# Ledger of designs, part 21: VHH binders against q9vxt7

Target 1, 187 residues: q9vxt7
Amino acid sequence: MPRPVLLIHGGAGDISDSRIAGKFAGIKQALRSAWGLLSPDNGSGGGSALDAVEAAVRSMELDENFNAGYGSCLNTSGQVELEASLMEGRDLRAGCITLLRDVMHPITVARRLMEKQRHTFLGGAAAQELALATGSERLQPGALVTEGARLTLKEFEDQVAQGKDPFFARTELTDDKPVPKTDPSGE
Below, E stands for the ipSAE of ESMFold2; O stands for the ipSAE of OpenDDE; V2 stands for 0.75 times the mean of E and O plus 0.25 times the DockQ between their complexes.

## First folded at step 12 (VHH; framework vhh_5c3l_4)

Design Y3 (at its last look DockQ between E and O 0.01; V2 from the best seeds 0.00; counts 0 for: pae O 15.0 > 2, unsure alone 64.8 < 65, placed apart)
Fold by OpenDDE, look of step 12:
Structure Y3 (fold): chain B 187 residues (1-187), chain A 129 residues (1-129)
Amino acid sequence: as target 1 above (187 residues)
Amino acid sequence: QVQLQESGGGLVQPGGSLRLSCAASGFTFSSYAMSWVRQAPGKGLEVVSDISGSGGSTTYADSVKGRFTISRDNAKNTLYLQMNSLKPEDTAVYYCARDKIAYGTSGDTFRVAYDFDYRGPGTQVTVSS
């Protein structure tokens, strides 16, 4: 069998230098988690590509260095609305979740949707119901909200109040001085 | 004891129609989303259609959309599947299935269950000229 290839992307945008180390460490952790399932030589191997991908994303969903899962960007109401999508190329399956709340690992919910093969995209109450019906734990309200996310939202609100263009607003806090963005493809 | 029993299957020509029924007992019927699933010869189980507990929400597989209609009568504890414009590829054993999780206070909001906890013995539908 050919050696599997695992690619992980930790997000795009104007990432400050102060955030690079954490993100890089998080990506490596995700890689380790996923590769451990793929590598026959690791003793724990034998997982599928889906297992590995899910494991990687689950790792990232736990890591505040990423704006998914724990530490997600907040909506204008200060709430976490979770999204996840998964696709499988062999059978052309896909599952997408949006507006999920107070659930750890929306990627797992997306996978369960994909495997169910009734829907390809669920949001809000339907996504919530799927999550709970399939064994996800309902977290306490606000469990996924971090102080960093809260402050990021506040910064956004302040900028808007000042009449600044929110198009290039940050989605993550930084300890570095903001650098003006010139490319809309970032965030 | 939860029981599901399908009826209404049979032999029909292409373009014909059938109406399947599923009699449910042993549980609060209106509290559960219900599904029709089918298994064709040599194929796996396929979900055909879903309906919420109240009947306010329905979903269909792409292969049957526009041709099949799922409905329910909660007063009679009965699930229905109206099958129109039947095709040979619709030939299968059709099963009535109960979703695992009971509806709460979601009203007409469609509940999505991952799996089924009960299924009937099935009824044969054969579409052939």
Scores: ipSAE 0.000, ipTM 0.244, lowest interface PAE 15.0, mean pLDDT 84
Fold by ESMFold2, look of step 12:
Structure Y3 (fold): chain B 187 residues (1-187), chain A 129 residues (1-129)
Amino acid sequence: as target 1 above (187 residues)
Amino acid sequence: QVQLQESGGGLVQPGGSLRLSCAASGFTFSSYAMSWVRQAPGKGLEVVSDISGSGGSTTYADSVKGRFTISRDNAKNTLYLQMNSLKPEDTAVYYCARDKIAYGTSGDTFRVAYDFDYRGPGTQVTVSS
């Protein structure tokens, strides 16, 4: 079997030094949750790449250090709007979900969509119906909102009130105290 | 020629301790992140711990955190795993693995990969009464 490789990128954008350690720890947790699913098990090949990708993203969706699921950025109404997409490379099947609410794992809903029909994009009520019909729990409103996300929205609103350009507003608070950097690359 | 050789495995009672060693040669040891990877009978591979090339950064799987300590001695080209408070679930073959740097930038802590290009033959750890 081909040598398994899993790579995780935690997102683009400016990251304060104080948040780097938490994001690194979260990426490592996602790697640990998922990489073994690619390895040979007991007589067949290892788990599927789809299983590994879903597991990695589910780990990040639980981790408030990432703009995914729990701890997502808030819209201007203070709410979490969820998006996820998934694509597999053999046949280029994909599932794309937008405007989903109050579901812990939008990546799993995206996978369910991909398995139902190829290349289907669903949002809003249709995505919500798929999530619930295929076994996702409806969370209480606000369960995905974190204090960090709330404070980031407040800072954005303060900048708008001061006449600053919100187009380039940060999606995370800037805390400039250094946090020791950690990574497996030896840097 | 990259060589990795584990030692220090054996039979130990629950609650006991072992220290695994991995002797490395054929490459610049301090330039590579290293990992301990285990495979329990009938199960897949699990990364239990990893350490940066300098030794300044370490991480642990939740199942071993607080009980295992990874370390390295770059002057002796040796990787270690101190295993305390061993449980029957820790029974496995333990491999020393070198993580190939995927094409990426230094200091990008957002992009991390597991791509183990070399591992040793492994050492058996058995925890039983």
Scores: ipSAE 0.232, ipTM 0.649, lowest interface PAE 3.7, mean pLDDT 80
ESMFold2 (binder alone), look of step 12: mean pLDDT 79; pTM 0.796

Design Y4 (at its last look DockQ between E and O 0.01; V2 from the best seeds 0.00; counts 0 for: pae O 14.9 > 2, unsure alone 64.4 < 65, placed apart)
Fold by OpenDDE, look of step 12:
Structure Y4 (fold): chain B 187 residues (1-187), chain A 127 residues (1-127)
Amino acid sequence: as target 1 above (187 residues)
Amino acid sequence: QVQLQESGGGLVQPGGSLRLSCAASGFTFSSYAMSWVRQAPGKGLEVVSDISGSGGSTTYADSVKGRFTISRDNAKNTLYLQMNSLKPEDTAVYYCARDKIAYGTGDFRAAYDFDYRGPGTQVTVSS
């Protein structure tokens, strides 16, 4: 069997130098989580490509270094509205979730939609119902909101109030600690 | 109160035909897409066919395409499933279900897609 290939992208945008180290670490963690399922060399290697992809995204959804899941960017009302999408290439199936709230792993809900439902895209109340009906835990309101996200929204609001162009507003705050621009591990 | 009640099931030989009916009440029937779903022994629920509220659009699972026909009479608040060329693998409990979300194609894999379902009618295809 050919060796599987796993590619992970940690996002794009105006990423400050202070965030680079955390994002690298997060990507590596996601990669490790996913690769553990794919690797034939690991006794646990029996997962599918879907399993690996889901695992990678789940890892990222837990990581505040990314603006998905926990630590998501907030809407103008200060709320997290989650999105996730999943597609498999063999049969060209897909599942897409939008406006999901208070669920830890939107990617899992997207997979459930892809595998268990007749629809490709669900949003809002329908997505919420799917999530809960298929075993997702309903989190307490605000559970996915981080202080960083809150402050980012505030910064945005302040900029708008000052009449500044918000088109290139930051989606993440900077950290005061200097970090290297490259992954020191070389991995 | 929303009510759905299936009828028309029974025992039939392979190659035979059955016509299922579903009597609906307690809601504006024509405003909802309706579906037939089935559950075979030891298997999960499977969507068999969908029909739009007006009846203008229909969908079928690949396994029944060309053999089954879904229809509705909105004046009678009744959903139908004409089943021809029945096969043993069609043996299942058949349910009438109100479609909560816009109908689509593919296998039914979770009850979430429907907000109401009847008690079901048994269809057995056996020689």
Scores: ipSAE 0.000, ipTM 0.250, lowest interface PAE 14.9, mean pLDDT 85
Fold by ESMFold2, look of step 12:
Order: C-alpha cells, then sequence, then structure tokens
Structure Y4 (fold): chain B 187 residues (1-187), chain A 127 residues (1-127)
C-alpha cells in the first residue's frame, strides 16, 4: 500500500503572535494522535483513514486554540453552535451536522450520521437527538464557552457598533501581523 | 535535493543519555518545521518531537516529555535531539524529518508524510 500522508489545515484568518505557539502545539498534537492510528505497529491496532481523521479533529475540538468545539466562536447570542462534516474518498459517503449544542465531539456525530443513518445532512433538534441517542454526553450549558471566545465576540460587536465591515472581523483575539510566508523550494 | 543525515546513535545503558544530530541541506532549513521520528522493532513510525522553523515552539510526545529536548541551529542547518533518562522502550531507529508545509497566503497548515527523512540512526537501550 502507498505510504500514508496526513495533512491538517488549522483554519483561515490572521493568527496573532500570542497564539502561534498554542496553534503549533495543538496542530502537532492532533497530527500525532491521528498518525498513531495510521501506524498500527505501535500497539494501538490498525485504523482506517476515517479513524485517523476523526482522531485529529477530536483533538482539535478539545483544544481551545482552534475554532472547533471547546473555545469555538460564539454566535451573536453568546452561544456555541457546533458544526462538523466528513466525507470518505472511496464511495463519497458523507455526514454533515449543524446547529448542535453541548456535545464535545461533533465530528463523531457526523461520522455516526454517515455510517448509520439514511440522511447526509442533519441539523438542530434532529442532530441533537442523534448525538444523544448514539452515545454522546450532554455537557452542562456553557461548558464549551471560553473567556477568549467571549472577548472575541465583544471585539466583533464593538467593530459593528463603529460601522466596520462585520464579515472581516477576526474570530480570535489579536494585535499581531500574519505569520510570514515560507517557500519550501526557495530559501 | 533535500538531504537529511542523522548521527549520534549507539548502545546506552538504561538511565543514560545520547545526543542525536541531523545535518540538513538542499532547502531553506529555517523555513520548515522539523521532527524527530522513531521506529521501534516491529512497530510503525512514532513522532517524538516537533520544532518550528524559527525554533521558538516545540512539542513532545507524552512518552518522552521531560526527558527529551529538541533544538536547532539554523546557522549550521542542524537539528538536535538530547535524550536523557533513556529507557529500554526508547530503543528504535531515529529519523530526522522535515514537515511538508504547504505554501500558503495566510493559512495555517501542517502535514506528516515523512518522505523527507534521512536514513536514520540506531539507538539501543539495554543492560
Amino acid sequence: as target 1 above (187 residues)
Amino acid sequence: QVQLQESGGGLVQPGGSLRLSCAASGFTFSSYAMSWVRQAPGKGLEVVSDISGSGGSTTYADSVKGRFTISRDNAKNTLYLQMNSLKPEDTAVYYCARDKIAYGTGDFRAAYDFDYRGPGTQVTVSS
């Protein structure tokens, strides 16, 4: 079989210098967790590409440095609304979840939808019922909200109140310039 | 073009120390995150540590945290792994690997593909 490759895109948008170390540590933790499943000789047993992708995203959902799960952006009511989707390449099955609340791992719910249900896309109360019926824990209200996310929402609301374009507001607190580009083939 | 060469492996008693080195050439060393990756007998690849291109950020697998230290000298194009308090389970071939960071315009990405690694250096920890 071809050598496995795992790539994680950690999100678009400006990354402040104060967040760089946390995002580096978080994305590498996600990579290591998933890579272990692709390397079955480490005693964890063999895993599929789906298992690896789920593990990587679950790691990021626990990590406040990413806009997924714990510490994700808040809606204008100050609440975390969760989304996740995945698709496999072999037969293009997919699962898409939106408007889920108080569940730590929406990516796992999306996988359950893809593997065990007849619909590709599920949201709101139906997604909530699927999550709980298939074994997800219901978290206490507010468990996924962080102070960083509250501050980011406040900054967004301040910019809107000043008449600035809300579609370019940052999703994380920042004072810093974008990370410099690197060119692997250049220097 | 990309060339990585590890050195510094050997036979060590439990509790001992080793320092691995990796000489890099054929690419702009400071622009890439680097990793130390190991393969124990009969096992797959385990990533033990990563370091950012500048050297300002490092991470460690739980199995080595507090015992291993990754570092780099960008002026000498050299990656290092200081291994202390070695255990028999650290026995492996250790590889120096370059992360395949895709060129981006504001995106944050990282990848493990390990086609960009050296031939490895053997570390054996036994009584």
Scores: ipSAE 0.481, ipTM 0.780, lowest interface PAE 2.0, mean pLDDT 82
ESMFold2 (binder alone), look of step 12: mean pLDDT 80; pTM 0.817

Design Y5 (at its last look DockQ between E and O 0.42; V2 from the best seeds 0.00; counts 0 for: pae O 8.5 > 2, unsure alone 63.9 < 65)
Fold by ESMFold2, look of step 12:
Structure Y5 (fold): chain B 187 residues (1-187), chain A 129 residues (1-129)
Amino acid sequence: as target 1 above (187 residues)
Amino acid sequence: QVQLQESGGGLVQPGGSLRLSCAASGFTFSSYAMSWVRQAPGKGLEVVSDISGSGGSTTYADSVKGRFTISRDNAKNTLYLQMNSLKPEDTAVYYCARDKIAYGTSGDTFRIAYDFDYRGPGTQVTVSS
C-alpha cells in the first residue's frame, strides 16, 4: 500500500508569535483525529482521503483557536456566518457552502453538497435547508459565539467609533509580545 | 541505516505504570519530530503522542492526556513514553516513528504533516488482571 500523507496548511491570517504554540497544538490535534482514517492497517477496513480531510477540518471547527465553526469571527450583527469547501482530486468534484448558521460542522455540509452533484456552490437558506435535511443539528442561537470573538468585535466597533479605518482590523486579539518560533523539525 | 528500536513493554496490572524507550541511530535525531503510535488487537493505528525535534512542544491523544508523558533525550538519541494509570484499553503494540515533516514559511503559512518514513518493530504492552 502507498504511504499515506496528511498535511494541514494554516490560513493567510497573521498569527502572533505568542499564539503559534496554540495553533500548532490545534493542528496536531486535527492530524491525530484524522490520521488513522488513511492507514491501510486501519481495522475498520480503511477510510478515504475525504474521510480524513473531513475529520481534520471537523477537529478545527471545534477548536476555538481557529476561525472556523466554534470561535469564528462575528459579522457586524454579532453573529457567526459559516463557510466551508471541499474538493476531491481524482475528478475535481467540489462542494462549497457559505452563509450557513448554527451548524457545528459546515465542512460536513460541504461534503454532502459535493455528493449530491446538483450544485457546486450553495449559500444562505438553500445551504441551511441542505444541512438540516441531511442530518445536521440546528444549534441554539449563539452556541458558536466565543468571548474572544465578542471582544474582537467590540474592539473593532470602538475603533470605528473613533474614526479609524476598519479595513485593517484583525480577526483575533493580538498578543503583547512575540514568542520565538520553534525550529523546523516538526514544530 | 536509520534504525529505531523500542523497549520497555510488558505485562502490567490496571493502574500500573511502564516507561517505553526508543533508541535511535543512523540520523540526526534532534532534527526530527518523533511520535508514539499504537495498534490495539484488531484495530487500526492510533497516534498517541508527538514531540518536536527540540523537545519544546508536545501533543497527546485525548485518550491518554494526563496519563502519558512523551519526552526525549537528544544527547542519548532516545525517545521516551512514560505511561501511568494504565487501562486495559491501552493494550497494544507501541511503535516509535520518525515524522518527515514538511515546513513551509512562505508568507504567513504554517504546514504540518504526518509522514512517518521510519518506525521500529514495536514493543507489546499488555494491561490485564
Scores: ipSAE 0.021, ipTM 0.496, lowest interface PAE 6.7, mean pLDDT 79
Fold by OpenDDE, look of step 12:
Structure Y5 (fold): chain B 187 residues (1-187), chain A 129 residues (1-129)
Amino acid sequence: as target 1 above (187 residues)
Amino acid sequence: QVQLQESGGGLVQPGGSLRLSCAASGFTFSSYAMSWVRQAPGKGLEVVSDISGSGGSTTYADSVKGRFTISRDNAKNTLYLQMNSLKPEDTAVYYCARDKIAYGTSGDTFRIAYDFDYRGPGTQVTVSS
């Protein structure tokens, strides 16, 4: 059996060199999490590609070094609106979630949608309902908002107020070195 | 031909220290991220630590954080693992492994592909009273 390959993209944007180490650590953690499921050498490699991908993204959703899940970019109201999508290549199944709030792992919700095979895309209240009905814990409002994200929004607002073109505005700060958090939902 | 050879293993008491080395040859050492992996008796392979090609970035398994330090000397084509405060559960064969595909940045993009294509024969580390 061919050895699996796992590739993770850690994001794109105005990312300073100072953040690279944190992202590297975060990506490696995601890789370890996923690889543990796939690797035949570790004795527990019974997971599927989907399991591995979900595990990797879940890891990243906990890591403020990435602007998804915990530490997501904020909307103009200062709120986290979560998105996630998952696709399975063999059967071309997909699940997409948008405008989900106060859930730790939107990727898991996306997977649940994909596996449900009723819809491929849910947003807002429908996505929220799916998440909660299928076992996701509702977090306290603002639980996914980080100080870094707040400051990033503030910077954006300030730039706009100054009449600057915000087209290439930063989506994350340059100097923060957050530590990945444990899943408060216990998932 | 790619060659990796570990050394520095041995028997040590709990709380003791060891320093592992890995001599690399047959490839541009600095172009590859390197890893230490270990296999304990009856257990699968575990990634212990890894280091970027330049040595600027490192990661550790939670089980060894604060106790182990990975480093490299690219001029000497050598990878190191300083192991302090060793525990019985650290007993394993330790392997030096080359990452199959390097990680890196391209502009604003950060990406990593994680796999191993070469691994040394390993060195035994035994932590016991």
Scores: ipSAE 0.014, ipTM 0.305, lowest interface PAE 8.5, mean pLDDT 84
ESMFold2 (binder alone), look of step 12: mean pLDDT 79; pTM 0.804

Design Y6 (at its last look DockQ between E and O 0.01; V2 from the best seeds 0.00; counts 0 for: pae O 16.2 > 2, placed apart)
Fold by OpenDDE, look of step 12:
Structure Y6 (fold): chain B 187 residues (1-187), chain A 125 residues (1-125)
Amino acid sequence: as target 1 above (187 residues)
Amino acid sequence: QVQLQESGGGLVQPGGSLRLSCAASGFTFSSYAMSWVRQAPGKGLEVVSDISGSGGSTTYADSVKGRFTISRDNAKNTLYLQMNSLKPEDTAVYYCARDKIAYTGFRIAYDFDYRGPGTQVTVSS
């Protein structure tokens, strides 16, 4: 069997140096989670590419170093609107979720849509219904909101109040902590 | 249970002022943008003003700009609308509404999931 290739992207934007270490750690954790499923050498192999991808994204959805899932960017109403999409290349299947609320792993809901539903894209109430009907737990309102996300929104609001163009507003805060630009883990 | 209750409406002469309040309960008030909407006799619902969860952003309909001020006290779970220089055309039932739609400095869309029973505002000589 050919050796699988796993690529993970942890987001883009005006990311401060202070956040680099956390993001590196988060990406590595996602890679470990996913690769464990793909690697035939560890006895835990046998997972599909989809399994690995879902595992990686699930990891990131739990990590507030990423602005998805827990710690998602907020809309201007202060709410988390979750999105996730999954696609497989063999049969050209896809599942897309948007405007999902108070669910821990949107990527899993996206996969369930891809695998179980005729539709490719669901949003809002329909996405919520799918999530709950297929076993996702409804979290308490605001459970996915982090202080960082709240402050990011506040910054956005302040910029708007000042008459600045918010089109390229930040999606993450800077905490101005000096962090080495190299991977501190040595990995 | 989500509850919204407006108060402060009444009869006022043109040029007068009113201050509306909306008491909110049953949800995390600060997590939601809130709006004042109104319905005049024979007309549809009109968004008058909205305010972000934190209160840092506000928008106004052109018809009320410079006259109305929306504010909120998240500690008291209360939304306010200060209405100055009232005009007969401001006569309407005013509703407090919880807004699901994000906005950036101007209104592009709105979607309310809860609305109070409304308070009557009548501007007449």
Scores: ipSAE 0.000, ipTM 0.215, lowest interface PAE 16.2, mean pLDDT 85
Fold by ESMFold2, look of step 12:
Structure Y6 (fold): chain B 187 residues (1-187), chain A 125 residues (1-125)
Amino acid sequence: as target 1 above (187 residues)
Amino acid sequence: QVQLQESGGGLVQPGGSLRLSCAASGFTFSSYAMSWVRQAPGKGLEVVSDISGSGGSTTYADSVKGRFTISRDNAKNTLYLQMNSLKPEDTAVYYCARDKIAYTGFRIAYDFDYRGPGTQVTVSS
């Protein structure tokens, strides 16, 4: 039988030395929570690769050490905007969700979208309606906001108040272009 | 011939202790990270604990942290799991597993290429 393998990459952005241990612990927790869903079991255990991937990402969405779900970066209005996507390789089905709010597990909403196969990409009100109609709980406003995310937004707002151009995070891709003068809200 | 053989399972009361052993042969034991993996009745597999080849780094699932201790004796080619304060939910078959990806730092993947036949642990009143 094929040997199951699960690999997690915790993100491409710069990570301060002080956050490396938290990220590593979070990746290990996601691996532990999900790997067994790949193992074949003729009884009541086992699962699909989609089940394992969803479980791993749900673990990271609960973990404030990742920019996913709880503790995600805030927009300029101080709110968490949620994004998730997934794809399976056999039939190349995909589900992509953006601008979702107040739902703990956007990856599960993306899976629901993929499985309905009507649309590949939903955002905003349509994504919100899908999430609630298919069983996601609406969280209280602000439930996904952490102190760390609030402090990051405050630092950004302080730079703007000092008359500096808004700064935008870039991954270290070396060929990123200079950030143009734009509205921080992503005009 | 890679071989892994677990022993030390049995029936214990809640709150009791048990020590599992895994005898390894057919490979350079100290070069491989090892894990304990369990399967409770009606459940999938759960990775309980990991240890690096040298024994210098260990990790634990939250469900067992503070109660279980993984260790190894590289001179005896043996992996151990000390299990204290056992609960009924610890009832499972426990497997000793070799990780194909040799552990040289923080772990980001599980790729178990060999596993023993397992040993039953039952925690019941």
Scores: ipSAE 0.011, ipTM 0.386, lowest interface PAE 9.2, mean pLDDT 78
ESMFold2 (binder alone), look of step 12: mean pLDDT 83; pTM 0.835

## First folded at step 14 (VHH; framework vhh_5c3l_4)

Design Z1 (at its last look DockQ between E and O 0.59; V2 from the best seeds 0.00; counts 0 for: pae O 6.2 > 2, unsure alone 63.5 < 65)
Fold by ESMFold2, look of step 14:
Structure Z1 (fold): chain B 187 residues (1-187), chain A 127 residues (1-127)
Amino acid sequence: as target 1 above (187 residues)
Amino acid sequence: QVQLQESGGGLVQPGGSLRLSCAASGFTFSSYAMSWVRQAPGKGLEVVSDIYGSGGSTTYADSVKGRFTISRDNAKNTLYLQMNSLKPEDTAVYYCARDKITYKTGDFAIAYDFDYRGPGTQVTVSS
């Protein structure tokens, strides 16, 4: 019989050495939060792959080390805009949410869309209405904004002011003390 | 044939310590990541701790961090879990599990794919 497998990818891009440990710990926390839901022996007649995936993503949405929920990258107006999507393999149902604001767990809203609504993709005011009408708490403005995200936006704005292409600007803070080049004598 | 056998469980009072061992045979022990997984009464499985490769990299669940220490002795094909400052919530059957494959793709991708586990050892923390 097939055994459960859970794989989590925590993101890509340029990651400073000082942030590697936090991302590793966050992936492990998400794995631990979700793994047991896949087991047939989890006590309540078993979980589902959807339950496990949602739990893993909810863990990452609370974790400021990831670009999901709390601590997400900010838009140029300094706001967190949330996206999430979820798909199942059995019936290929999907739910996709974009431009959601001030909701802690956009992945849960995506699941509600997949399970309870006619549309596969929903954004903006309609997504906001769905989230609140189906029980999501409206957070205070700025509750998902972290100091790290604000400083990253400031660095981005500084680079643009210097004439750099915004599409290649860093989305995370650089290390405070860059490693200097090692220059062996005579080289 | 792959075999994993846990030992070292028992009854202990809150605040006490236990050291679990897992004897491994039938495979190249040093080539596999190993984990301790527990199941409390009426609950699902929880991965408590894992240790990769030849023993240098370890991780822990938040509920046990600072209290539990995973280690391995690849020469003796043995996995260990030192459990200190035990709480009633630590009451569970503890399993030694082998991770078949851990993929790291891109920056940070990790999987759990446990293909073998032992029969487990009971740990009971009670007054």
Scores: ipSAE 0.161, ipTM 0.573, lowest interface PAE 4.0, mean pLDDT 79
Fold by OpenDDE, look of step 14:
Structure Z1 (fold): chain B 187 residues (1-187), chain A 127 residues (1-127)
Amino acid sequence: as target 1 above (187 residues)
Amino acid sequence: QVQLQESGGGLVQPGGSLRLSCAASGFTFSSYAMSWVRQAPGKGLEVVSDIYGSGGSTTYADSVKGRFTISRDNAKNTLYLQMNSLKPEDTAVYYCARDKITYKTGDFAIAYDFDYRGPGTQVTVSS
């Protein structure tokens, strides 16, 4: 069996240099979170590729450096609407969730959907129902909203108010901290 | 032939310290990121720490941050792990691993793998 490889993409966008270090750290954390499950030599109950992928994404969903869960970009109403998708190549399965609210790990919900093999895509109330019925905790409204996300939305609102481009919005704020020089091979 | 050999493990009391070493041969050591990984009884493999080829960047698992320090001497083809303030939960077989880490700038993409690993050294933290 070929050795497993874990590939993580931390997203793309209008990302300032000041945000790079945090994102990289978050990606590394996701890798570490997942690798223990992925390792072929785990000997004591190693997880599957799905387990590893889910673990990685769950890590990222907790990290406000990514717009995957906590700290997600807001809709125009100031709300987090979560999306996640999972695909499995061995059996050609997929699960997709959209418009999920107040749940910490949309990727887990997507996996649950995939594994049920009844639907491939659920959104809104149906996704919410699935999440709660299958063990996800319902968070307090706004629990996933960060100050950064609010400020980003405010910036967009101000932009629109000024008669500027209403079709472009920043998804990342600029931090005041300069990013130190890092190793070119990793950071 | 790529070879990795760990040393420095042993029995230590809680709060104690150990320094692990890994002798590498058979490849250009400085060109590869290296990792320490561990496997505790009944648990899966955990990445403890990694260091990039130049030695300029390091990362740690949350469980060991502030206690462990990874370093490397490229001239000696040696990887180190200084372990301080050891805890019983640090008990595991510790492995030196060569990383296949590729980084793509711009979109934060990383490929992560271990293609070689040493036989491991036992670390036991117990009163």
Scores: ipSAE 0.019, ipTM 0.285, lowest interface PAE 6.2, mean pLDDT 85
ESMFold2 (binder alone), look of step 14: mean pLDDT 79; pTM 0.807

